# Designs tried in a protein design chat: VH-VL binders against q9h9l3. Part 213

Target 1, 176 residues: q9h9l3
Amino acid sequence: PRKMVAIDCEMVGTGPKGHVSSLARCSIVNYNGDVLYDEYILPPCHIVDYRTRWSGIRKQHMVNATPFKIARGQILKILTGKIVVGHAIHNDFKALQYFHPKSLTRDTSHIPPLNRKADCPENATMSLKHLTKKLLNRDIQVGKSGHSSVEDAQATMELYKLVEVEWEEHLARNPP

## First folded at step 10 (VH-VL)

Design Q34 (framework fv_amlenetug)
Fold by ESMFold2-Fast, scan of step 10:
Structure Q34 (fold): chain C 176 residues (1-176), chain A 120 residues (1-120), chain B 108 residues (1-108)
Amino acid sequence: as target 1 above (176 residues)
Amino acid sequence: EVQLLESGGGLVQTGGSLRLSCAASGFTFSNYAMTWVRQAPGKGLEWVSSISYSGEYTDYADSVKGRFTISRDNSQNTLYLQMNSLRAEDTAVYYCAKVRYYGSGPFDYWGQGTLVTVSS
Amino acid sequence: EIVLTQSPGTLSLSPGERATLSCRASQSVSDNYLAWYQQKPGQAPRLLIYGASTRATGIPDRFSGSGSGTDFTLTISRLEPEDFAVYYCQQYYSSPLTFGQGTKVEIK
């Protein structure tokens, strides 16, 4: 069996009016929730909007941030060949400018059995916060100081574990 | 192989100025954030200032804001700390340190330190 | 600012004994952004542990870190003569970056 990791990224706004989402933090945890990677990342473009309420990123975090090119290399080294779990993970892959094989990707925002367990419409895109509260009885992303990508990656792995057996069996019978 | 060599310390009167330098070798200087940490005689460590790998972002301890300026010259592999309006409480050994790039901010290599003594 | 308080201030032990050093934060140090340093007289500090529990390159297995939130511990399982030094914890979660006041491990 392939090793599994969970990822969560934080983005800041760059480009005109801060409308471009650029990678500014990435956290990766293993199956048990242990942190494998957690770095602030400095985008190659000027940051227009820190989006601090959601990202948790402030100008102070850019002081010790890893350059994007180097961080990308380290992250891809960890992700390659593994099953990667995320929530709305296509946004994270876009920010990383990376293609991960669909057969090794698990997106907790698009797993019908998970929504069903949360009493949500099976094909709706539910927030990580909502699913975590409903299924794990835990509050994440609390307050106005921004999200912890470590906390989000850990919650995402725990959510996937609730449907792992059922979903892996489904994927084996219905390869993507 | 990694070496950090501080220089520029010495005796200075209160209200005076000094510029510290840190010459780096054995790693790609332009890829790492750098920091200054000081230690007063017989006392503990106190973070002073940090600078991003590009020099675009800086941060300072409240005790030195408005008086100290951190800067770097990536072409010369050199870190600087310009110290103005020096006070007796700035007396300390000043260490240059490399921020651990893959570890989210601890300091993995330190220089030998340079002593700054501020007297009236 | 996050204030780090180390205890004890001084720990008097003999070679071969176990040393346990405490670091308490006034506020939660999220993401385990806590490091431990060793400093010998006349020398610069040396990084021992980062991320609360990860040993830095070249650090012997007798050093281990644990803890989360506000309570952190550095353990030296069997003191060697070269381990008698001052130890500092440091948080790098929130600006300003802060260090504890230090714990001196001295020969009994």
Scores: ipSAE 0.086, ipTM 0.698, lowest interface PAE 5.7, mean pLDDT 90

Design Q35 (framework fv_amlenetug)
Fold by ESMFold2-Fast, scan of step 10:
Formats: sequence, C-alpha cells, structure tokens
Structure Q35 (fold): chain C 176 residues (1-176), chain A 120 residues (1-120), chain B 108 residues (1-108)
Amino acid sequence: as target 1 above (176 residues)
Amino acid sequence: EVQLLESGGGLVQTGGSLRLSCAASGFTFSNYAMTWVRQAPGKGLEWVSSISYSGEYTDYADSVKGRFTISRDNSQNTLYLQMNSLRAEDTAVYYCAKVRYYGSGHFDYWGQGTLVTVSS
Amino acid sequence: EIVLTQSPGTLSLSPGERATLSCRASQSVSDNYLAWYQQKPGQAPRLLIYGASTRATGIPDRFSGSGSGTDFTLTISRLEPEDFAVYYCQQYYSSPLTFGQGTKVEIK
C-alpha cells in the first residue's frame, strides 16, 4: 500500500536583494501527524533576508543546521514513491529543486471541495491559516515569532483528511 | 566508529589564555555542526559554544562572549576553542560534542573531555 | 533563556523498579526540541532521547520520553544495574542551549 506524508518548508531570502527563496527548514509528518523529519537547513548561498516574521528562522538556527545537499538527500528518500500533501506545495518542491509526480501530489491550496467546505470560492487560493481556522477551528501561525513548519505540516495533513475520500475518487476518475 | 579526542587542557592562571583542540574521526566532519559543552567539578552541564558545518555561523554562551572563539579546520578534521581572559569560573571539564541531525542542537557523540583548571 | 528544572534531585530505587524523571521548562519548548542524556561518573554524557520521545540509536526499549510544552518526562520502565547514573534534560528550541541541573538515580 502507498503511504501518505505531509510536508511544509520554510524559506529564507538569498541572492540579489534576498529575492531568491532558499530552503532553510523542512518538516514532514506521517498520516497520523507524527514527525518523520524536521531539520533546519543551511542554504549553500549567503542568507540576505531571514524573513523571520513568516519563516521563524533566525541566525541562531543556522549554527546547528544541516547542509542543503545532505538534507535534500534525506528528504527525497522520504518523499519518493509516496503521496505527498502540502499547501502551495510547488514552492516547497522548487526550494528542494525536486520534481514529484503530479499523480502523487496533493495541494490543499487547489482542492475545490476543501474550499467549498470552508465557504470559500472553489477556484480561490486560500491560506493554510484561514482553512485551518474555518475547518478545524484551530489557530496556527499565531504571534510574530514566525511559523512552525511542524504545525503547518500537521494542519495540512488534517485538512486533506477532510476531503480524502472524495478527492481520491475524483482523481481516480480524472487522472492528472 | 565516531571518535572525538580533546586536548590542550591544563593549569592556567587567571587572565591567561589556552587553546583546546578536538580531533574528529569516523564521520564526515565537514557535514556537521560541532559544539563545546563544559562541566565544573561536581556541577551540571553548561553549553559554551557552537559552530556551523562551514564555520560561517557561531554562537556563544553570554558568560564567554568576547573571551572565547570557536573555530574549525575541515581539512584537518579539527575543532578549536581559543580561551582568553580566563577566570576561576571557567574551571571545568570541556567536552567536544557532535551535533546530531533531526532538529539540530542536541549531541549524539561526545569526547572524553579535557580538564581546564584556572587559578590565581 | 529557557530554564529547565529537573525533579526529583535524587531518586533512590532498586533494580527492577520504575524510574520517572521530570523536566519542567520556564517557557514552552516548541516542536518537542528536548533531549535526555545519561552520565556516569568520570564519563561523557550519552544521548538517550531526542525530539522529546524518540530513542537514540542503541538505546534500550526500557527508556521512553514523553511530554510537550513545559512538562517532560523520562521513564525507565525496569531499572537495570547499569542505569544508575545522573540524567540531564536539554532544550534546543531557543538559544542559548540549556540543560537541567540533573537527577541522580542511585541504588537504594
């Protein structure tokens, strides 16, 4: 049987004016929300902007961080062959410099039934925070210390589980 | 087999300097952050300083900021701690420790420790 | 800084008994960034648990970690003679990295 995991990554700004998004933390949880992976990751390029308000990353986290090359290898071993759930997951895959098959990808920012349950327009891209509050009655990403990618990955998995049966049936009838 | 071997400890007078070394083997040293943790006689563990795998990022306990400098030589698989302006309160066994992956900032391997005694 | 307070300071037990060690943080240790170490006299510490509940490689099943937020527990289900040692908790959520003051598990 094919296993399912949820992922959430935090990015920092590298390159000119900090415009490039580079992986700086990755969290992966299993179907039940147990943590399979959670590492701070040191980008190969100099960090220009920590984007701390959103990423939760500070200079202190880089001291003990795992090198990008090593972290990428570890993460890809976990993701390969599994159904991977994420929110706006294309950003995570881009930061990982990784292609995951669309047939095994589930993006909670682009699942019309999920938006419908939240009383949101089906074709709109809703934030993870908004959907989690509406559907799970849970506040995530609170405060100004930045987001927890573990918390975000767990919320993402729980959101997907609300529409899993309906969406998997849809995908079986309408392969990506 | 991972091995960490500290050296450079000894007796030193207040205000003096001392450099500790930690020779690492059995793992790819350049892929891991490293740390120094100390333990005063009969007391608990106290984190002293950490350094990223590349040496670009360092962090220090407030009690040693401005006096201690952590550094590393990845070509020689060696971690260093330069200790200046030593105080009696710096008397401790100094451990070299390897940072474990998976959340970082906790330590899966430790050296045997080297004793630094600071006296007037 | 996050201050970790361990209790009891000393736990006197016999082989075969269950040991329960507490670690309380002065503020929340998020993401379960808490580790437990064992230290025997004259030796370096040994990693037992990380991520609050994950056993390190080679650590026997009798050791288990639990808890979240500010309250963490290390449990040794059935003490073996080699388990009599000092145990330290450590948080790695916030700088500076901090250790508890230790709990000594001694033979009754």
Scores: ipSAE 0.526, ipTM 0.839, lowest interface PAE 2.3, mean pLDDT 91

Design Q36 (framework fv_amlenetug)
Fold by OpenDDE, second read of step 11:
Structure Q36 (fold): chain C 176 residues (1-176), chain A 120 residues (1-120), chain B 108 residues (1-108)
Amino acid sequence: as target 1 above (176 residues)
Amino acid sequence: EVQLLESGGGLVQTGGSLRLSCAASGFTFSNYAMTWVRQAPGKGLEWVSSISYSGEYTDYADSVKGRFTISRDNSQNTLYLQMNSLRAEDTAVYYCAKVRYYGSGTFDYWGQGTLVTVSS
Amino acid sequence: EIVLTQSPGTLSLSPGERATLSCRASQSVSDNYLAWYQQKPGQAPRLLIYGASTRATGIPDRFSGSGSGTDFTLTISRLEPEDFAVYYCQQYYSSPLTFGQGTKVEIK
């Protein structure tokens, strides 16, 4: 079996009016929740909106931040060949300007058995916070400090583990 | 081998100015944030200032804000600290340090420091 | 700012003994953005641990870091003669970056 990692990214707004989502932090954890990667990342373009309320990113975090090009290389090295678990992970990959193979991608925002377990509609898109509370009885993304991508990545991995066996079997029978 | 060599320290009177330099070698200087950390005689470490890899972002301790300016010349692999309006409490060994890729905000390489003495 | 308080101020031990150093933060250091440095007399500090528990390159495995939230610990499992020095913790979760006041590990 392939090694599995979970990823969560925080983005800031760049471009006109800050509408472009640019990677500003990335966290990767292994199957056990151990942090493999966690860095602030400096976008190549000027930051217009830090989106601090959600991202937790502040200007001072960018002082020691890893340049995007360098960070991207480091992250891709970690992800290559692995099953990558994330929540609404297409946003993370978009921010990374990277496309992971669909067959090796697991998006917890699109796993019907997970929603079913949480007493949610199977085809609905539920938030990570909601699923984590319902299934893990844990509060994440609490407070005014913004999100912790480490915490979110860990929660994502734990959620996936709840349905791993069933979902992997499903995927084996129905490859993307 | 990574090397950081500070220079520019010395004796200066209160209210005076001094410019520190740090010559870097052994790594791609322009890819890393840099920092200054100081240590008063017989005391602990105090973060002074940091600068992003491109120089676009800077940060300062409140104790030096408005008086010190951090800058860099990536073409010369050199970090600078312009110190104005110096005070007795600024007396310290000033270290130039490289910021790690992993664990941003930690410093994996340090120079040997340069002593700045501010007298009345 | 996050104030880091280290204890004890001085730790007197013999070679071969276990050293346990504490670093307490005035507020939670999220995501374990806590580092440890070693400084010997007349030398620049050396990075030992980052991310609360990850050893820097070249650091012997007798050094280990643990903790989360407001309480962090540096452990030296078996002191070597070269380990007698001052140790500083440092947080890099928020600006300003701050150091503890240091713990001196001296030979008994």
Scores: ipSAE 0.321, ipTM 0.785, lowest interface PAE 1.7, mean pLDDT 94
Fold by ESMFold2-Fast, scan of step 10:
Structure Q36 (fold): chain C 176 residues (1-176), chain A 120 residues (1-120), chain B 108 residues (1-108)
Amino acid sequence: as target 1 above (176 residues)
Amino acid sequence: EVQLLESGGGLVQTGGSLRLSCAASGFTFSNYAMTWVRQAPGKGLEWVSSISYSGEYTDYADSVKGRFTISRDNSQNTLYLQMNSLRAEDTAVYYCAKVRYYGSGTFDYWGQGTLVTVSS
Amino acid sequence: EIVLTQSPGTLSLSPGERATLSCRASQSVSDNYLAWYQQKPGQAPRLLIYGASTRATGIPDRFSGSGSGTDFTLTISRLEPEDFAVYYCQQYYSSPLTFGQGTKVEIK
């Protein structure tokens, strides 16, 4: 009935001492893992801390980056009306300054059956890296050069597909 | 109809300076990153320099760093390349190119190019 | 810097034939940040493919890109007379941005 996409964003530090998280990259993939969107995004505020170890973002990526206002419009056009899958997805929506309906949101950090399959406590917040290794036998976020938001979005979609049938049934009986 | 028109090329002596201009029309210039790419006679493409939509961020090929300066005037829809301390190996056709959205770092529109010849 | 090596240097074919062009990177081009351009004599380059496999606007479906990591391919399924040109690959994953040296597709 509804199309499904997975999203992952990277943030850099802006504001005093780099404590504000600002959107600097966004990747969106479709159900099959094909990339629908993947852009570096230039925050409107001066970047104080690239957080490169985790974000993978360096000054060079800002040169060709899409302005925030334009990128936000492009991203929201893709997300609107779709089921959006993410991991700790509230951080992505916050960086986008966007509200997505809870009924169309799927957060792989808060799906009890997924944790159960990974032999983890059902209500614990497990990292994307851990769940992907346990359930897909795949290593992501390898090395110290930062994460690939494309890789993370693809892994997130594959994880959701493992529990899609049972979780959609659960949500139909227990609407958010 | 996107148009990019380069100008300012010509013959210059080794050690001399030259300023290239690229006049842009048909799109909102101030919203896009811009790039200079060169091609020596009979050779392949070589990226020279890029500038962010605001002009705040720039990047350069190692061969031109410290000698070339990329800049832009968003009010005039114009991209510039200031070339100093020119060398014979800088001889090339210089293309102005627009960075695309959806695949940023690739170039969807190019100018006709302007020839720079450096001789002693 | 990432060095891109294109092969063959020259590909001699007839209209209607399939062309397969290779681009190999000296290190992994992550996230499929690889593009292909076409250049005809006396003209500026034209973007064909970006993201390794996505066709740019207006590009005929006979052009397709594939590959990942260090090995990328541009395929032209049935050469038209206007397709005889020089083709360049370009990576936009790492600074400096680099192009391959080009493959010339010429009439046999």
Scores: ipSAE 0.751, ipTM 0.894, lowest interface PAE 0.9, mean pLDDT 93

Design Q37 (framework fv_amlenetug)
Fold by ESMFold2-Fast, scan of step 10:
Structure Q37 (fold): chain C 176 residues (1-176), chain A 120 residues (1-120), chain B 108 residues (1-108)
Amino acid sequence: as target 1 above (176 residues)
Amino acid sequence: EVQLLESGGGLVQTGGSLRLSCAASGFTFSNYAMTWVRQAPGKGLEWVSSISYSGEYTDYADSVKGRFTISRDNSQNTLYLQMNSLRAEDTAVYYCAKVGYYGSGSFDYWGQGTLVTVSS
Amino acid sequence: EIVLTQSPGTLSLSPGERATLSCRASQSVSDNYLAWYQQKPGQAPRLLIYGASTRATGIPDRFSGSGSGTDFTLTISRLEPEDFAVYYCQQYYSSPLTFGQGTKVEIK
């Protein structure tokens, strides 16, 4: 019945002092971890801070990047009507300038059973890197080159699958 | 139907200059990054230069950096490659290519190519 | 710079046979940012595969791509007469963008 995808976005700093987070890469994977979308995205505003240590984005990636308005349309077409899994996903939706229904949103940074399995406080916000290491015994976001949003989206989907049955039952009994 | 038509190739002497043009039609040119790829006679493909959809970002192969300049005119749907200080090893067919949206950095449509021959 | 090495340099096969072409990268091509192109004599290259395994629009399903990291493969399940051409792999993970030297698939 349900169609489910996982998303991870990378943002760069635009605006005064680079304080505005603008979309610069988006990766979307299906339930099995196959890539449905993965593109560098060129923000309409001047990039002040590439945030390369975290985003993995450098000036070279902007050369072949898809314009924001085009990328947004492509991404929203994939997300609309599906259950969308992400980590701290509010930030991704904000960068996309998009509202996704809460009933179809799954945020692995706010799933108490997932924190429980990782021996973390249920109401704490844990990083994707920490949860992936604890629960999947996999190191992600390693090195100086920044993060792979494909790797992050794949890890996010696998993390959700660990609690999927339990959490979907919870949501059916306690609709958001 | 996407079409890319290169022009401006020809015979030039070492140290000379040449400007290549690529006329684009059948798609919204201003929404896509563009690239130049060359192929020496009987040899393989070599990426030369790329330019973002807006023209703000450019990149070059080390072999042409400082000698070649990529540019575009979105109002006329035309891509350019200004080639200066030409060398014998620049002899090649020069292809204009469109960057795809899916798999950005792969080239989904190519022109017919224009031959540049550099001799002394 | 990521160097792509294709093998073999030449494949001599008959129509109906399976062709397997290899592309090896000198360092990891992360996120499967690898494409395959077909080029016939006197013609421009044609995109076959991008993202290591996704067929470009209009490409027959006899063409498939696989692999990750440093080892990639292009497979043509049953060669048609029109498939005898030179094939190039290309990485678009890091600048400068680079192509392999090509594998020629020729009629035995």
Scores: ipSAE 0.715, ipTM 0.884, lowest interface PAE 1.0, mean pLDDT 92

Design Q38 (framework fv_amlenetug)
Fold by ESMFold2-Fast, scan of step 10:
Structure Q38 (fold): chain C 176 residues (1-176), chain A 120 residues (1-120), chain B 108 residues (1-108)
Amino acid sequence: as target 1 above (176 residues)
Amino acid sequence: EVQLLESGGGLVQTGGSLRLSCAASGFTFSNYAMTWVRQAPGKGLEWVSSISYSGEYTDYADSVKGRFTISRDNSQNTLYLQMNSLRAEDTAVYYCAKVKYYGSGSFDYWGQGTLVTVSS
Amino acid sequence: EIVLTQSPGTLSLSPGERATLSCRASQSVSDNYLAWYQQKPGQAPRLLIYGASTRATGIPDRFSGSGSGTDFTLTISRLEPEDFAVYYCQQYYSSPLTFGQGTKVEIK
């Protein structure tokens, strides 16, 4: 449904020694996995480290990229008031310089029933790639040319849907 | 209303130079990437060059790399294309176009074009 | 570079008929970074579709885009007189940005 979306962001390194993670791509999909947003984003600061192996971002993507301030506005209009699903989503919100209410946030890296279904310790932080392989029998993030944030957002939504009923009931009893 | 107005086209001899300008109005020029696309008489569209909103990043088609330079002046709302070492195959209508944000890399507004004719 | 091949080169139809235009890419255009443009004689191109299937602002609903990977289609459900023009596909997934050679939709 439109009320729930999944997000995945790619970050590049800016600042001293490239240690600051700055938003450089964002993908948002709806409940059915249809793409609502997918843009390369140009950070306001000089890019020191593209982190291409993980981000998939190269200098060529920056030429036509949406400036951070404009992209942020577009993204926040999509996220505001919706249940937002992500994996280690605090990193995405930090890169967006955005606070999303915990009551409307779902982090598939911190859902104990999801780990249980994957035969993993309930309180461990498992990678998106591992959970997707275990529970959906699908390989994502294949190769070393970088991740597809669209693919990651789609996988994240599908993983959440496996525990949605159980987890929403848990959150109703135990509000964050 | 968004308006892009190209100028600087004309007749030039092979090996010569021209500087094209594109005057932008009706939007915040400094926020958008810009591009040049050309079209030879009776032929299709060919991407020439693009420049990021700040001017920091540029890209070129291989056929023009080393000969053409894209630049912008955000204070004057103007996009430029400096064309050197012109060849007969550079003869085309040159369009200035604005990059669309959401769907970045597609072009939502185009100027009317300026004709460049290169003859021997 | 990604080469886009459009077919047919010319499509001769009457007003009211359905037009189906094809665009094939030499390699996958990932994430559906494909656009369609309309160009009339003496005019600049006009953006119709971006993201393979999203209509640009002000574009009539008779225009629709579909496809993914290497095969993309532009459909005009019922041709109006003003729709007779040349249509170009464009990929913006990989540098250099490339356009197809165009399909001319003309009155039979």
Scores: ipSAE 0.673, ipTM 0.870, lowest interface PAE 1.2, mean pLDDT 92

Design Q39 (framework fv_amlenetug)
Fold by ESMFold2-Fast, scan of step 10:
Order: structure tokens, then C-alpha cells, then sequence
Structure Q39 (fold): chain C 176 residues (1-176), chain A 120 residues (1-120), chain B 108 residues (1-108)
């Protein structure tokens, strides 16, 4: 069987008024939730807004961070050829400047059976925090000091595992 | 092979200044954050200062803030530590270390160290 | 700052025995940002483990790291003569970066 990983990235604001989202941390976990990659990443452009409330990124994390081009290469080597699970994963791929095949991408913000299990409208985009609380009875992203991308990637994999069998069967019958 | 070679250590009087250098070879120096870690005679390791690959971001231990300045010259593959207002408690072997990519904040290669002795 | 406390201070063992070294943090070291180093007299430290449990390149598999939160362990499954040294844990989760005070593994 094809290997499966889950990813979650943290972005900081660069460019005019900090409006550009640049990669500043990436976490990747395997099927069992073990960490395969978790590094702070220094964007090539000056950081205007750390977005610390959500990203958890502070200036101290940039001191020892891996340069973007190096980190991107490391991350893509892990993702290539694997089924990649994420939540609103298009944002992560955009920050990585990467295209992953749709047939190997699983976005937990766009899986109708998952929303159905959470008693949410099938085509609504629900937050990772909401789905995790509803389906796993677990609070994530607690507090005001920022999110843990490791915690988010682990929760994302566990959410996908709840619908994996039925969703993989759906995709086999209805390939994109 | 990766090599880090420290120099500039020696005997200096309290209140004096000293500049340490670390010459790097065997890797692309400009792609890695670098660190200084010290060890007082017979004591454990103490982190002193770190600098990002570009030199834009630096951090310091509280005991050296305002007295020590870390810098780098990527064109010469050299890391520096400018030490001012030296105190007896700054006496230590000073190690230059390269930050590891996969555990950013752990140090995968170290120099052999240079001894700084601060006395009256 | 996160204070790391290592125990025991000195561990006296014979070659072939298992060594278990503890590192306790004063507050949670999130995401397993903990490393272990080996230092021999007159030498620079050598990275053994990072990310609490990942062996650095070239490190023999008799060295293993485990733990999370505030309690971390370095295990040497069967001590070789070259393993008698001082071992330090280090956290890189929070600034300032801090090291434990060290555990000396000495021959009995």
C-alpha cells in the first residue's frame, strides 16, 4: 500500500503590510502520528508580522531556522509519491510553492462524510479545532500563545482515519 | 570533511576585550545558523549566543547581553564573537558549533574550542 | 528559562551493562525539542540524539532516546569501553537554550 502522511504548516506575514503568507514552520507525521519532520523555516523575505497568536512563531524561532529553499527540498522529498493529508491543505501547498497530485491529496476540510459524522453541513468548510472537538472529543489550539503544527498534523491524521475506508472506496469509484 | 577551527582565546584582564573567530570549511557556511557554547573549567555546557544563516537574527544568554556581540562573514566562512567588559566568570573554553538542520537548535558539528582566561 | 536536571550525577557501571540516564525539565519541552550529547575529557561534545529519540548520523544503535513533556531518558543498551564519558541533555524549545548539568558514566 501507498504510504500516507499528514502535514500542517505555520505561516508568517511578509511583503506589503504583511499580507503575503510565507512558510515559517512545517510538521509532518506518519500514519501512526510519529513525527517525520518538524522544523522552523526562515522565509527569504523580511518578516513583517509574526502572527504569533495563531502561528506560535516568535523572533527567537528564526535564529536557528532552516533556510526556505533547503527546508522546501527536505519537505518535498517526504511528500513525493505519498498520500498527503491536511486541513485546508491548499494553503500549505501554496506556502511550499508546490503542486501535489489531486489523486494523492486528502483535505479534511472538504470530506463530506467527515462533516456528516460531526453533524455539520456536508459542503461547509469546518475548522480543524471544531472537527477535532466534535469527533475526537479533544481540544486543540488552546490558549493565546499560538498553535502547535505537530498537534494539528496529528489531529488531522486521526480525523482522516475515521473516514479512511469509506473515502478511499469513494475515490476508487469516482477518481478525479 | 566538516571542520570548525576556533582562534583568538588567551589570557585577558577583567574589564578587557577579546575577539574570537571560528573558521569553517567542508560545508556551505552561508546556509547554516551558527552558535557559541562555553564550558568553564570542570563545569557543564552553557549556551552563549546564536546567529541565523543570514546574520539578520541573533540571540544571547542573559549573562552576556550587552557585552558580547555575535557576527559572521559569509564571504570568508568565518563566525565571530566580540567579547567586551570581560568578567572572571567568563573564563571558559569557547566552542563554535554548527546548527543541525533536522533539530534546529541542536548542534551537529563542534570545533575543538579555544580557552579564554579572565583574571585580575 | 527551562532548567534541565540530570540524574544521577555519576553512574558507575561495567562494560556490557545497560546505562539509563534521566533528564527532567522544569516545564514542558514541547514537540520533543531535546538533544543528548557525549563529551570525553579534552574533547568537544558530540551530538547523539535530537528530537528526543532520533539518532544523529553515525551514532551506534545501542544509543536510544525516549520521553516527552518533562521527563526524558538516554539509554545505552550495552556499554562499550568508549562509552564512558559525560552526557548532557539540551532543550531547544525555548530561549535561552539550556543544558543539563551532566551525568558522568564511569567504569566501576
Amino acid sequence: as target 1 above (176 residues)
Amino acid sequence: EVQLLESGGGLVQTGGSLRLSCAASGFTFSNYAMTWVRQAPGKGLEWVSSISYSGEYTDYADSVKGRFTISRDNSQNTLYLQMNSLRAEDTAVYYCAKVHYYGSGSFDYWGQGTLVTVSS
Amino acid sequence: EIVLTQSPGTLSLSPGERATLSCRASQSVSDNYLAWYQQKPGQAPRLLIYGASTRATGIPDRFSGSGSGTDFTLTISRLEPEDFAVYYCQQYYSSPLTFGQGTKVEIK
Scores: ipSAE 0.653, ipTM 0.878, lowest interface PAE 1.6, mean pLDDT 92

